VH-VL binders against UPF0305 protein MTH_811. Designs and how they scored, part 8

Target 1, 155 residues: UPF0305 protein MTH_811, of Methanothermobacter thermautotrophicus (o26902)
Amino acid sequence: MKGSDALIMALRNMAATLGVYDLMEVRVFLERSCRFVQERYRAIYVDAYMSMVVDSVLDLKAGFSGTPEMDDARYSLRDALKRLDEINAPTIVGLTVLYRTYVKGEPLHPPGTPFPGGFEVEKKDGVHYCPVKDKQSDNPEALCDICIARQSPLP

## First folded at step 19 (VH-VL; from m4 with heavy chain F60Y)

Design p1
Fold by ESMFold2, look of step 20:
Structure p1 (fold): chain C 155 residues (1-155), chain A 123 residues (1-123), chain B 107 residues (1-107)
Amino acid sequence: as target 1 above (155 residues)
Amino acid sequence: EVQLLESGGVLVQPGGSLRLSCAASGFTFSSYSMTWVRQAPGKGLEWVSGISGSGGRTYYADSVKGRFTISRDNSKNTLYLQMNSLKGEDTAVYYCAKEGEWPKLRYSYFDYWGQGTLVTVSS
Amino acid sequence: DIQMTQSPSSLSASVGDSITITCRASQSIYSYLNWYQQKPGKAPNLLIYAASSLQSGVPSRFSGSGSGTDFTLTIRTLQPEDFATYYCLQSWITPLTFGPGTVVDFR
């Protein structure tokens, strides 16, 4: 069957058994990334990220109808899977990354996610921009190298 | 109607082993994470262990790691807790609990509990 | 691990009283706090999830508030069936941790 059909079916099978313990593993990831968020915005950041994860799981459980697969050599499915394996990503994190990147074509951090200096992920003319993408290029825990967002322009 | 029924609690000697069961009905068992919580006589509640819907991911309190093993058989709708190297401090009523429903599950809670089964570890 | 405390450890109250129980976490758990009621010889029963959301079937005299590290359960117009032990539970990360409980007994 088509590559995108196989991916969606695999993601649906994964989503069917996700629960509270998987959500708690997301929160371990969130605690690490809160160091990039001004303290007054941490609750908003946590809420936005958890909403994105939950929405991804709910879409897959409801039988998401699909969108065109985004194909880019930098963001190849095999490279993403290798990257997720390298960081020992929890199942639900892997599901969310693959769903958002290759099924929805959306960035890993939702628009409005706050960052130091009051910057945020934004969408301009159909393109997503992340204020910290280049800063994360040498972070072994970051997934910015497979995120569809581009580095925000200089101020 | 969701039902959870623990069984297998008995008197056992220190160093002994025991397997608890939790029979589930009234919901699609494999879709839900399950949890064991215990309560020593006259004491508070203590989370013991959790398991994903598939059974592939397991979680343990430090007090039981290496001695207890959580598992499930989704074809029999049954949750298990294998308890080895039992100590007096393991004496408790053991409850199984079911996680709640999507989308509210975002907030991580346990909505149905069994009646409990008493494990007594004594010489 | 996240430590949870509760106060008071016990209280005596009369039917019709309004009472308040507090729960404190050793680090922020945002709003990931549950409240459970337990009567002698029975399993715990969920009252509140997400710090302030009332579980279906729970009377409106129960309410919860708080976020971060400090949380409150309030029972207004205490009824005879409300004499029980109350536990908070942080559900933010593993290991899950309960507060030590608050015994509400009649005066």
Scores: ipSAE 0.750, ipTM 0.935, lowest interface PAE 0.6, mean pLDDT 85
Fold by ESMFold2 at other seeds, look of step 19:
Structure p1 (fold): chain C 155 residues (1-155), chain A 123 residues (1-123), chain B 107 residues (1-107)
Amino acid sequence: as target 1 above (155 residues)
Amino acid sequence: EVQLLESGGVLVQPGGSLRLSCAASGFTFSSYSMTWVRQAPGKGLEWVSGISGSGGRTYYADSVKGRFTISRDNSKNTLYLQMNSLKGEDTAVYYCAKEGEWPKLRYSYFDYWGQGTLVTVSS
Amino acid sequence: DIQMTQSPSSLSASVGDSITITCRASQSIYSYLNWYQQKPGKAPNLLIYAASSLQSGVPSRFSGSGSGTDFTLTIRTLQPEDFATYYCLQSWITPLTFGPGTVVDFR
C-alpha cells in the first residue's frame, strides 16, 4: 500500500460524515480570505472555491480510483499538516487542501478561475501560476504557502 | 421513508435539566448532520444546535451555549439534546431536522423534520 | 450574526390571489436561502432551497428568486392549503437564522 493510498483512504473516511455544518465552516474561512477580492467579484470567487471543495468531497465519496497525480512537491505532507494545525483549519478545509495538493496535483483555484483585473490561475509548461499568491504572504489565515501554484509573473 | 421522532419534552422547573431524544429511521443516520430548531408558543423558528455525522463537530446558538449539549449515538440512530440550567425563555416546541442530500447539499438545506416535542419551563 | 427580516409580517388573501413575500439579509448570503411553510401545530416543510430551487413534491405555483441580500417567495393562484406561516432561513454560515415569519391568513 503506497503512502498516497493510505492518504486517500484516510480522506475517504473523513468525507463520509461531512455535511452542511462543515460547508458552513468553509464559508466562514472563506469570508476571512475574500476581503482581498474586490466586492464586485466576490460572488464568482466564492462560487469557484465552493465548487472546488464540493467536487473534492464528491470525488472522495465516490471512491477515487486510478493513479494519483503528483506535481513537483514544494511542500512535504508534514509541512502541510503543520500549517493546517497552525491556522486551526476546519476538517473539510484540510481534506480539500490535502486532496488537491497530494492526490490531484491541482491548485486550490482551478486554472481559468477569474480574478479582478482579468487575471486568472494559469497552467503553463506543467506549472500552475496564481495571480495573488505573493499578495497573501502577510495573511496568517491564507493557505497560499502550501498551494502548489507559484506566483504569476508581473504584467 | 425518512422518519424523525422527538421525545422527552415535559414540564420542568427553572434551573432544571432535561434530555431530549430524536429517533431516526429510513436513512443511514451516521452520514447526515442533524439539527435542533425550537419554536416558542406563538413565535417564530430559532435554530438551536447542529452536529456533524460523526458527532465530532458541534454548533450552538449563543442563547444556549454552555447550557445545552448536542450529541448522537450512531449505533442507536438517535440524536440527543441535553438541556441544563433551563430558563423560561427555553419554553418551546423542539424539532429535530435532517440535512439534505449530496450533491444538492452544496446549497445547505434541511429536508425532513420531526413532529416536535414540547418543553415547558415554568415558575 | 446575520439578521433576517421578512415583509409583510402578515397578509390577508383570497383563494386565487397571487402573493409575494420578501426576505432580506443583513449581509450577502449569495443564494444560500431556504423557504419553509408551517401550518398550525405542524413542523415546517421545505419549499425552496438555493433561493429558487423547488423541493420535490412542491407545487409549481411556488417560486423563489433573489440573491445577495434580497429574496422573494411568490405563490400564484393561492389554494386553500397555502394559508400558513412562511419563514426564510439563511444557511450560509452559523448561527443559522430564520426570518420572523409571514402569516398568510384567509380573508
Scores: ipSAE 0.755, ipTM 0.937, lowest interface PAE 0.6, mean pLDDT 86
Fold by ESMFold2 at other seeds, last read:
Structure p1 (fold): chain C 155 residues (1-155), chain A 123 residues (1-123), chain B 107 residues (1-107)
Amino acid sequence: as target 1 above (155 residues)
Amino acid sequence: EVQLLESGGVLVQPGGSLRLSCAASGFTFSSYSMTWVRQAPGKGLEWVSGISGSGGRTYYADSVKGRFTISRDNSKNTLYLQMNSLKGEDTAVYYCAKEGEWPKLRYSYFDYWGQGTLVTVSS
Amino acid sequence: DIQMTQSPSSLSASVGDSITITCRASQSIYSYLNWYQQKPGKAPNLLIYAASSLQSGVPSRFSGSGSGTDFTLTIRTLQPEDFATYYCLQSWITPLTFGPGTVVDFR
């Protein structure tokens, strides 16, 4: 069986036991991440992020298996696992990152996720663009270096 | 039908130890996080501890950290709370609670509770 | 840790009254607030999750509102079975914290 099949099965087994405490660990992570989001937009950002996590868990529980088309992955699976270990990522964060990156081929922030200044993640000509990717390069806990999105072009 | 039944609450001396059990039925136990909540006589509700469906991740209130240990045996559909170094402040009815269902679970709630077991810590 | 307060601590009311109980968090918990009802000698029962969503089987006279730090539970036409203690619970992050409770007594 190919490597993506083994990954999907491991993620499904993990998803079967996730619950409220795992979701709360995502929210601890979100509190750190929301410091770059203006207060008036935080509710929309939080809702979008939690929807992305929940959708990933639900896909895995339903047995969904994607055949992703990777358009610009920066990390191999081995390197992504090492990165997640280095930051002591919560189980559900790791599940979400691996599922979206290597199974679904989607960025860690979904298209339409709002950022300060009215910017958002966009998909154009099959490529995902993130407005804040380069600004996260100095954050040791950021996962942007695993994310398939490229930095949005400067005007 | 979801059923949760706590047991093991007794009178115990300060400094003593006690293990509570919560027998679960009517659902796939290993798929759900479980929680202990306590209520001192005449007082409000206090979250005590939580545990993931696999049992691998555990969470504690500061008031019980280092003294209480939550665990589960998924082959027996049973949740446990090991209580050591008991104090008078630990006197309470102890409830076990089941988390809700996906996808509503994103909002993190507890839909079924047992009827509780009384722990009394007194000299 | 997130501190939760409730007001009032108790109230007296008659059947048919409309009452409001408030709950406040020490920081934003967005909509991650639950309301529980507890009758003497019984386990708590979930009324509302996600600040405003009614649990299955809960009468429509119960409603919840709020987001961020300030939340309300409203009972529009109080019934005899509604005399109980009401607790809010923040479920945003651990440690989970309940409000201190509001006793709704028959006048």
Scores: ipSAE 0.753, ipTM 0.934, lowest interface PAE 0.6, mean pLDDT 86
Fold by ESMFold2, fold request of step 23:
Structure p1 (fold): chain C 155 residues (1-155), chain A 123 residues (1-123), chain B 107 residues (1-107)
Amino acid sequence: as target 1 above (155 residues)
Amino acid sequence: EVQLLESGGVLVQPGGSLRLSCAASGFTFSSYSMTWVRQAPGKGLEWVSGISGSGGRTYYADSVKGRFTISRDNSKNTLYLQMNSLKGEDTAVYYCAKEGEWPKLRYSYFDYWGQGTLVTVSS
Amino acid sequence: DIQMTQSPSSLSASVGDSITITCRASQSIYSYLNWYQQKPGKAPNLLIYAASSLQSGVPSRFSGSGSGTDFTLTIRTLQPEDFATYYCLQSWITPLTFGPGTVVDFR
């Protein structure tokens, strides 16, 4: 089995038993993340994140992978698993992070997710850019170091 | 047709133990999280406990932590609630409930409920 | 824990009336609110999820609205079968919490 094939099978098996309580664990995680989002944008942020999680779960349940070639990964699967275990990430959070990073090649925050100053995650020339990736480097709960998005150029 | 049938509710003395069962049919039981909700006579609904489809993740209200254990046997399509150290305040009708369907499950709801089983804790 | 309140605690109404029941959460639960109907001696039945989405088979005279902390269930043109107790449920995070219920009695 290729590394991504074994990963996809593991993620599909995990996805088969996810439900409301797993979704609630995502929402506890979201409440921590929303501390960086102005109140007027929190509903949009929450909706975008929940859509990303739900889409990831639905893809895995349907058996879709949509596998692009991933030549530029900066974080090994083993290191990502250790990071997720270290922070005691909920099963569904771990599934979503691994699926988006190593199977889809998509960022943990969808393009258009709002950040202070009117900045957002964007995609240019096949590369995703996150406006706050470098600012999160010292946050022990942040998963930005696993995220495929690169730091947006300074303004 | 989805059916949930609770059983095992009886009169027990304070400090006693009791196991409730919820027999499930009409759906792939192992794919769904399950929930126990109780209702004391004349009172409102109270969430008690939840369990993931695999049985590996469990959740409890503070009022029952350490005394109640939720479990499931997916080979028998049965949900359980083991209740220990029972108190008068545990007197209630106990309902099992099934979570809804993806993708609407994003909104976290319970679409089918059993008819309940009465547990009475009294001297 | 998220605390839920409901008002009124009870109301009396006639067939054909329109009524409104409100539910309030102690913190934002966005749109993660269910409404359940319960008749005496029976299990609760889901009416509404996501604050405003009707469950399959629920009559269109039921509607829900709200987001954040304040939510409303409206029943237009009450029918005899609508006399029951109504509970809201926040399904945003554990522990799940129900409102205390609103009893809708026939006049």
Scores: ipSAE 0.766, ipTM 0.939, lowest interface PAE 0.6, mean pLDDT 85

## First folded at step 20 (VH-VL; from p1 with light chain A50Y)

Design g5
Fold by ESMFold2 at other seeds, look of step 21:
Structure g5 (fold): chain C 155 residues (1-155), chain A 123 residues (1-123), chain B 107 residues (1-107)
Amino acid sequence: as target 1 above (155 residues)
Amino acid sequence: EVQLLESGGVLVQPGGSLRLSCAASGFTFSSYSMTWVRQAPGKGLEWVSGISGSGGRTYYADSVKGRFTISRDNSKNTLYLQMNSLKGEDTAVYYCAKEGEWPKLRYSYFDYWGQGTLVTVSS
Amino acid sequence: DIQMTQSPSSLSASVGDSITITCRASQSIYSYLNWYQQKPGKAPNLLIYYASSLQSGVPSRFSGSGSGTDFTLTIRTLQPEDFATYYCLQSWITPLTFGPGTVVDFR
């Protein structure tokens, strides 16, 4: 029995009861994060994020068959669960964070998500880079501290 | 065939209490969020409350918060609305509604409604 | 809370007419807007979800458009069974809010 198998089963059980009100809780979170997105990109940002959340839910409902990856050394699962509990994260947000971070090994924002100045999440040599990770360090509602993406290099 | 049947609507005095039921059939009840919507006679529709499939997450309109409690019994396929401290403005037909299906549920809609039960709050 | 308005509040029309009903949100709801039809003494019925997607079994004479804050329901070639009240519903965030309704009366 592997730790990743227990996590996947827990996530699948959570996914079974997610519905429209959980999706609306994601949108409240998006309202907070969209204030940094230029108006002309907000619809694209919202659509990308909602698609990522929905795809995570659908993957878990269909039964995950990939090779799970966990990086307990870098982003402790226990610390991530504590962080999610501290910010009172909605169930669906917690599911998405845990699935993306510890099962898929993917960042919390999809590649191509727009940010101020026309910057976006990038993947280079297998590493994801986020243009705003360091900027969010003092935001108690941000989840950047458990995201696998690293801060984009300065010019 | 999806069916929703509300019951329990009666005449109640102001300050009284009443519990509405919504009997569900034709689908796996525990997998779906459920909703109460009301309509005062001759007036528009007003969302009242919602509840997750497990029953663990609940949502309320400000007009009823603290007075109404939504709940469900998944073993009986039944949704409930406990209404306390009833006021004249609570007089309405109360409908229960079912959310739609994945994957289209990402678009957030309610596809099946019951026929409603009338609650009258009057002296 | 997101306030919803509808225009007109009522209209008179004849069978065969094409009519439009508009709905406006107080902030962007992107495309998370549903349209419901309600006939006297009956429960509401879903017509359109996500601004423009037609619910299964709804006649093709119904169509929806719009995004952001401004939305339109169009009924082409109005039929006798289309005389009803129409409500928009924003489903973007809680609390969910309906428009005040548009009554479509037979002329």
Scores: ipSAE 0.751, ipTM 0.938, lowest interface PAE 0.6, mean pLDDT 85
Fold by ESMFold2, look of step 22:
Structure g5 (fold): chain C 155 residues (1-155), chain A 123 residues (1-123), chain B 107 residues (1-107)
Amino acid sequence: as target 1 above (155 residues)
Amino acid sequence: EVQLLESGGVLVQPGGSLRLSCAASGFTFSSYSMTWVRQAPGKGLEWVSGISGSGGRTYYADSVKGRFTISRDNSKNTLYLQMNSLKGEDTAVYYCAKEGEWPKLRYSYFDYWGQGTLVTVSS
Amino acid sequence: DIQMTQSPSSLSASVGDSITITCRASQSIYSYLNWYQQKPGKAPNLLIYYASSLQSGVPSRFSGSGSGTDFTLTIRTLQPEDFATYYCLQSWITPLTFGPGTVVDFR
């Protein structure tokens, strides 16, 4: 079968067995990333991130149809799988990354996600911009290298 | 209707082994994470272990790691807890519990519990 | 690991009273706190999830509030069936941890 069809089917099968413990593994991951979010914004950040994860799971459970194609080699499925295996990513994190990147064509942080200094992920002219992408380039646990968002322009 | 029925609780000697079962009905068992919680006589509730719907991901309290193994047989709609190297502190009523439903499951809760089965560890 | 405390450990009350029970977490758990009721010889029953959301079939005299580290369960117009032990549970991350419980008994 087509590579994207096999991916969607695998993600749907994974989503069918996800539950509270998988959600808690996302939260362990979130506690790491909240280090760069000021305390007063953390609740909004947590809510936005959990919503993105839950929406991904619910879409797959509902039998999502339609598959945007990725045409940039730096976002290859093999590279993403290798990266996820390298960090021993929880199943639900892997599902979310693969769904967002290769099925939806959307960034790993949804638009409106707050960052230090009041910056946000934004979408302009069909392109997603992330304020922290370049700052994460050497973080061994970051997934920014496979995220479709580009670095926000310097102010 | 959702039903959970624990069984297998008996008197065992310290160092012994015991396997608990939780028979599930009224829902698609393989779609739900399951949990064991225990309560020593006259004491509060203690989370023991959890398992994903597929059975591939398992979680343990530090007090039981290496001694207890959670598992499930989705073809029999049954959750298990294998308890080895039992100690007096393992004396408790053991409950199994079912996680809630999507989409509210985002908020992470357990909505149905069994009646419990008593394990007594005494010489 | 997240430690949970509850206050008071016990209280005596009469039918018709309003009571409050508090729960504190050792770190922020945002709103990932559940409340359970347990009667003698019975399994716990879910009352409230996500700090303030009532589970289906739970009477409206129960309410929850709080976020972060401090949470409150309120029972207004206490009924005979409400005399029980109440536990909070943090469901933010593993290991899951319960509070030590609050016994609500007849005065």
Scores: ipSAE 0.757, ipTM 0.937, lowest interface PAE 0.6, mean pLDDT 85
Fold by ESMFold2, look of step 21:
Structure g5 (fold): chain C 155 residues (1-155), chain A 123 residues (1-123), chain B 107 residues (1-107)
Amino acid sequence: as target 1 above (155 residues)
Amino acid sequence: EVQLLESGGVLVQPGGSLRLSCAASGFTFSSYSMTWVRQAPGKGLEWVSGISGSGGRTYYADSVKGRFTISRDNSKNTLYLQMNSLKGEDTAVYYCAKEGEWPKLRYSYFDYWGQGTLVTVSS
Amino acid sequence: DIQMTQSPSSLSASVGDSITITCRASQSIYSYLNWYQQKPGKAPNLLIYYASSLQSGVPSRFSGSGSGTDFTLTIRTLQPEDFATYYCLQSWITPLTFGPGTVVDFR
């Protein structure tokens, strides 16, 4: 896809100028989402999220080739860009969301990210499941509506 | 190898303006965020301002917001600080600093600093 | 904004001593704390980043520890070149804030 090639090139150009202040903007964004995480898990959550962001930046700097497999429901690039603009997302957050969603086909929370009750994002039969996706639908700052993960099945 | 050289610090009257420069060499300037830090005589270090590699994102301490403007010219490998409405409190040595390298930059640090340039605001 | 404090403000020590300097943040900064050394008339020099990681070229007698809000810089077997002022810096979010500094003087 031509659109994917243009997106990857745009993300690479963006990644070339990201630095410490962009990382700090991720942390400001994270402070809003960490409220739902038990205090004893916040450091692990922060580290996992920062690792995901950094890995995305490093992948783009080194070059990435490939085509993600995407459901066509809520994953349109137009929807993602509109949502990112609505929340005034920092540049590096936007880069990470777009890279993971439309280039890698990975959820916005990496597998193994801890949630209350010991639940985690998991991958089963090629599908990512998030334990809190449906609970986040009322949060205006959450990006769950563009995340590829589905709600984890009921126990 | 990495070198940062500040210039432009002089004696200026209160209410005056001054532009500081920081000449950079030994690295791909446009790939790195840059920072200004100042130190008033006998006092500690104070972060003043930061700017992204492209120049499109800028950050300021409350004490200088609205009066100082950080900018860069990536074709000249030069960082700038435009200082307007100068006050006695702005008297300080001004340092420019370079952020560290990926991947360790995830831990957020500044590894190279210039020698500083002295700005004195006095009538 | 995140307020940083340091203790002590100054200390006197002899070559060969082991000393500790404490830095405290007004909120959790996880491990995003740097330590800088500054000698009179010179620019700051990075010693430690991410609370405990030693910058390349820094002697092993320097070490850092802590996370959250409380951090410590330790200098073992103090050398003549270690008499300087030491600053912590939180690099978690803007505005970046330094501690007020700790002056280490020759006894």
Scores: ipSAE 0.764, ipTM 0.941, lowest interface PAE 0.5, mean pLDDT 86
Fold by ESMFold2 at other seeds, look of step 22:
Structure g5 (fold): chain C 155 residues (1-155), chain A 123 residues (1-123), chain B 107 residues (1-107)
Amino acid sequence: as target 1 above (155 residues)
Amino acid sequence: EVQLLESGGVLVQPGGSLRLSCAASGFTFSSYSMTWVRQAPGKGLEWVSGISGSGGRTYYADSVKGRFTISRDNSKNTLYLQMNSLKGEDTAVYYCAKEGEWPKLRYSYFDYWGQGTLVTVSS
Amino acid sequence: DIQMTQSPSSLSASVGDSITITCRASQSIYSYLNWYQQKPGKAPNLLIYYASSLQSGVPSRFSGSGSGTDFTLTIRTLQPEDFATYYCLQSWITPLTFGPGTVVDFR
């Protein structure tokens, strides 16, 4: 069984027992991450993040079977696992990061996620761009370093 | 039809121990987080403890940490609350509750409750 | 921990009245606020989840509103079966916390 098939199966097994307390752990984690988000935009950011988490859980429960995107899985996956362990990420956060990054090939914030100033995560020419990636580099609990999105170019 | 039935509530002395049970039916028990909530006579509701569907993640109110242990046996569709070092303030009706369904569970709620079992702690 | 308060602690009302009950959280809980009804000797019943979403089977005379820290439960055209105690519950993070309750009595 390929490494990616083993990962998908492990994620499905984890998803089967996730519930309300796991969602609350996401919110505890999220409160720490939101400290750098301007207060007027926190509700939008929280809703987008929770939607991304819930969609990931629902996809795994439904038995999603797309082809995973893996690049240098030994080192890239290793970096993600190390980062998740370093921040003691909740099980559901780890599931979401691994699913989106290494199974879907999608950024941690989906395209169209709104940010201050009317900016959003975009996909152009097969590359995802995130308007806040560089701003999060100083947040030790942010996962932007392992997100596949690049910093949006200046307008 | 979802059904939850608590049992095991009796009179106990301070310092004593007691295990409550919550028998579940009408749903796939192992897929759902479960919760204990208590209510002292004439008082409000107080969340006590929660447990993930697998039983691997547990949560406690500060008032019961170190004294109470939540657990489950998914092969018997039964939730437990082991209560040690009981105090007078633990006197309450104890309810078990089931979390809601995906996808609405994203909004985090408890939709089914048992009838409760009365625990009385007094000399 | 998130402290929840409710106001009033009790009220007296007549059938047909419109009443409001408020609930406040000590920090933003966004819209993760549930309302429960409890009659004497019975388990609580879910009325509203996510601040304003009506649970299936709950009469439309019940409505919820608010976000952030301030929330309201409204009962329009109070019926005899609505005399009960009402609790809010924050479901944003653990430990879960209930409001202290509002007793709605027949006057």
Scores: ipSAE 0.761, ipTM 0.941, lowest interface PAE 0.5, mean pLDDT 85

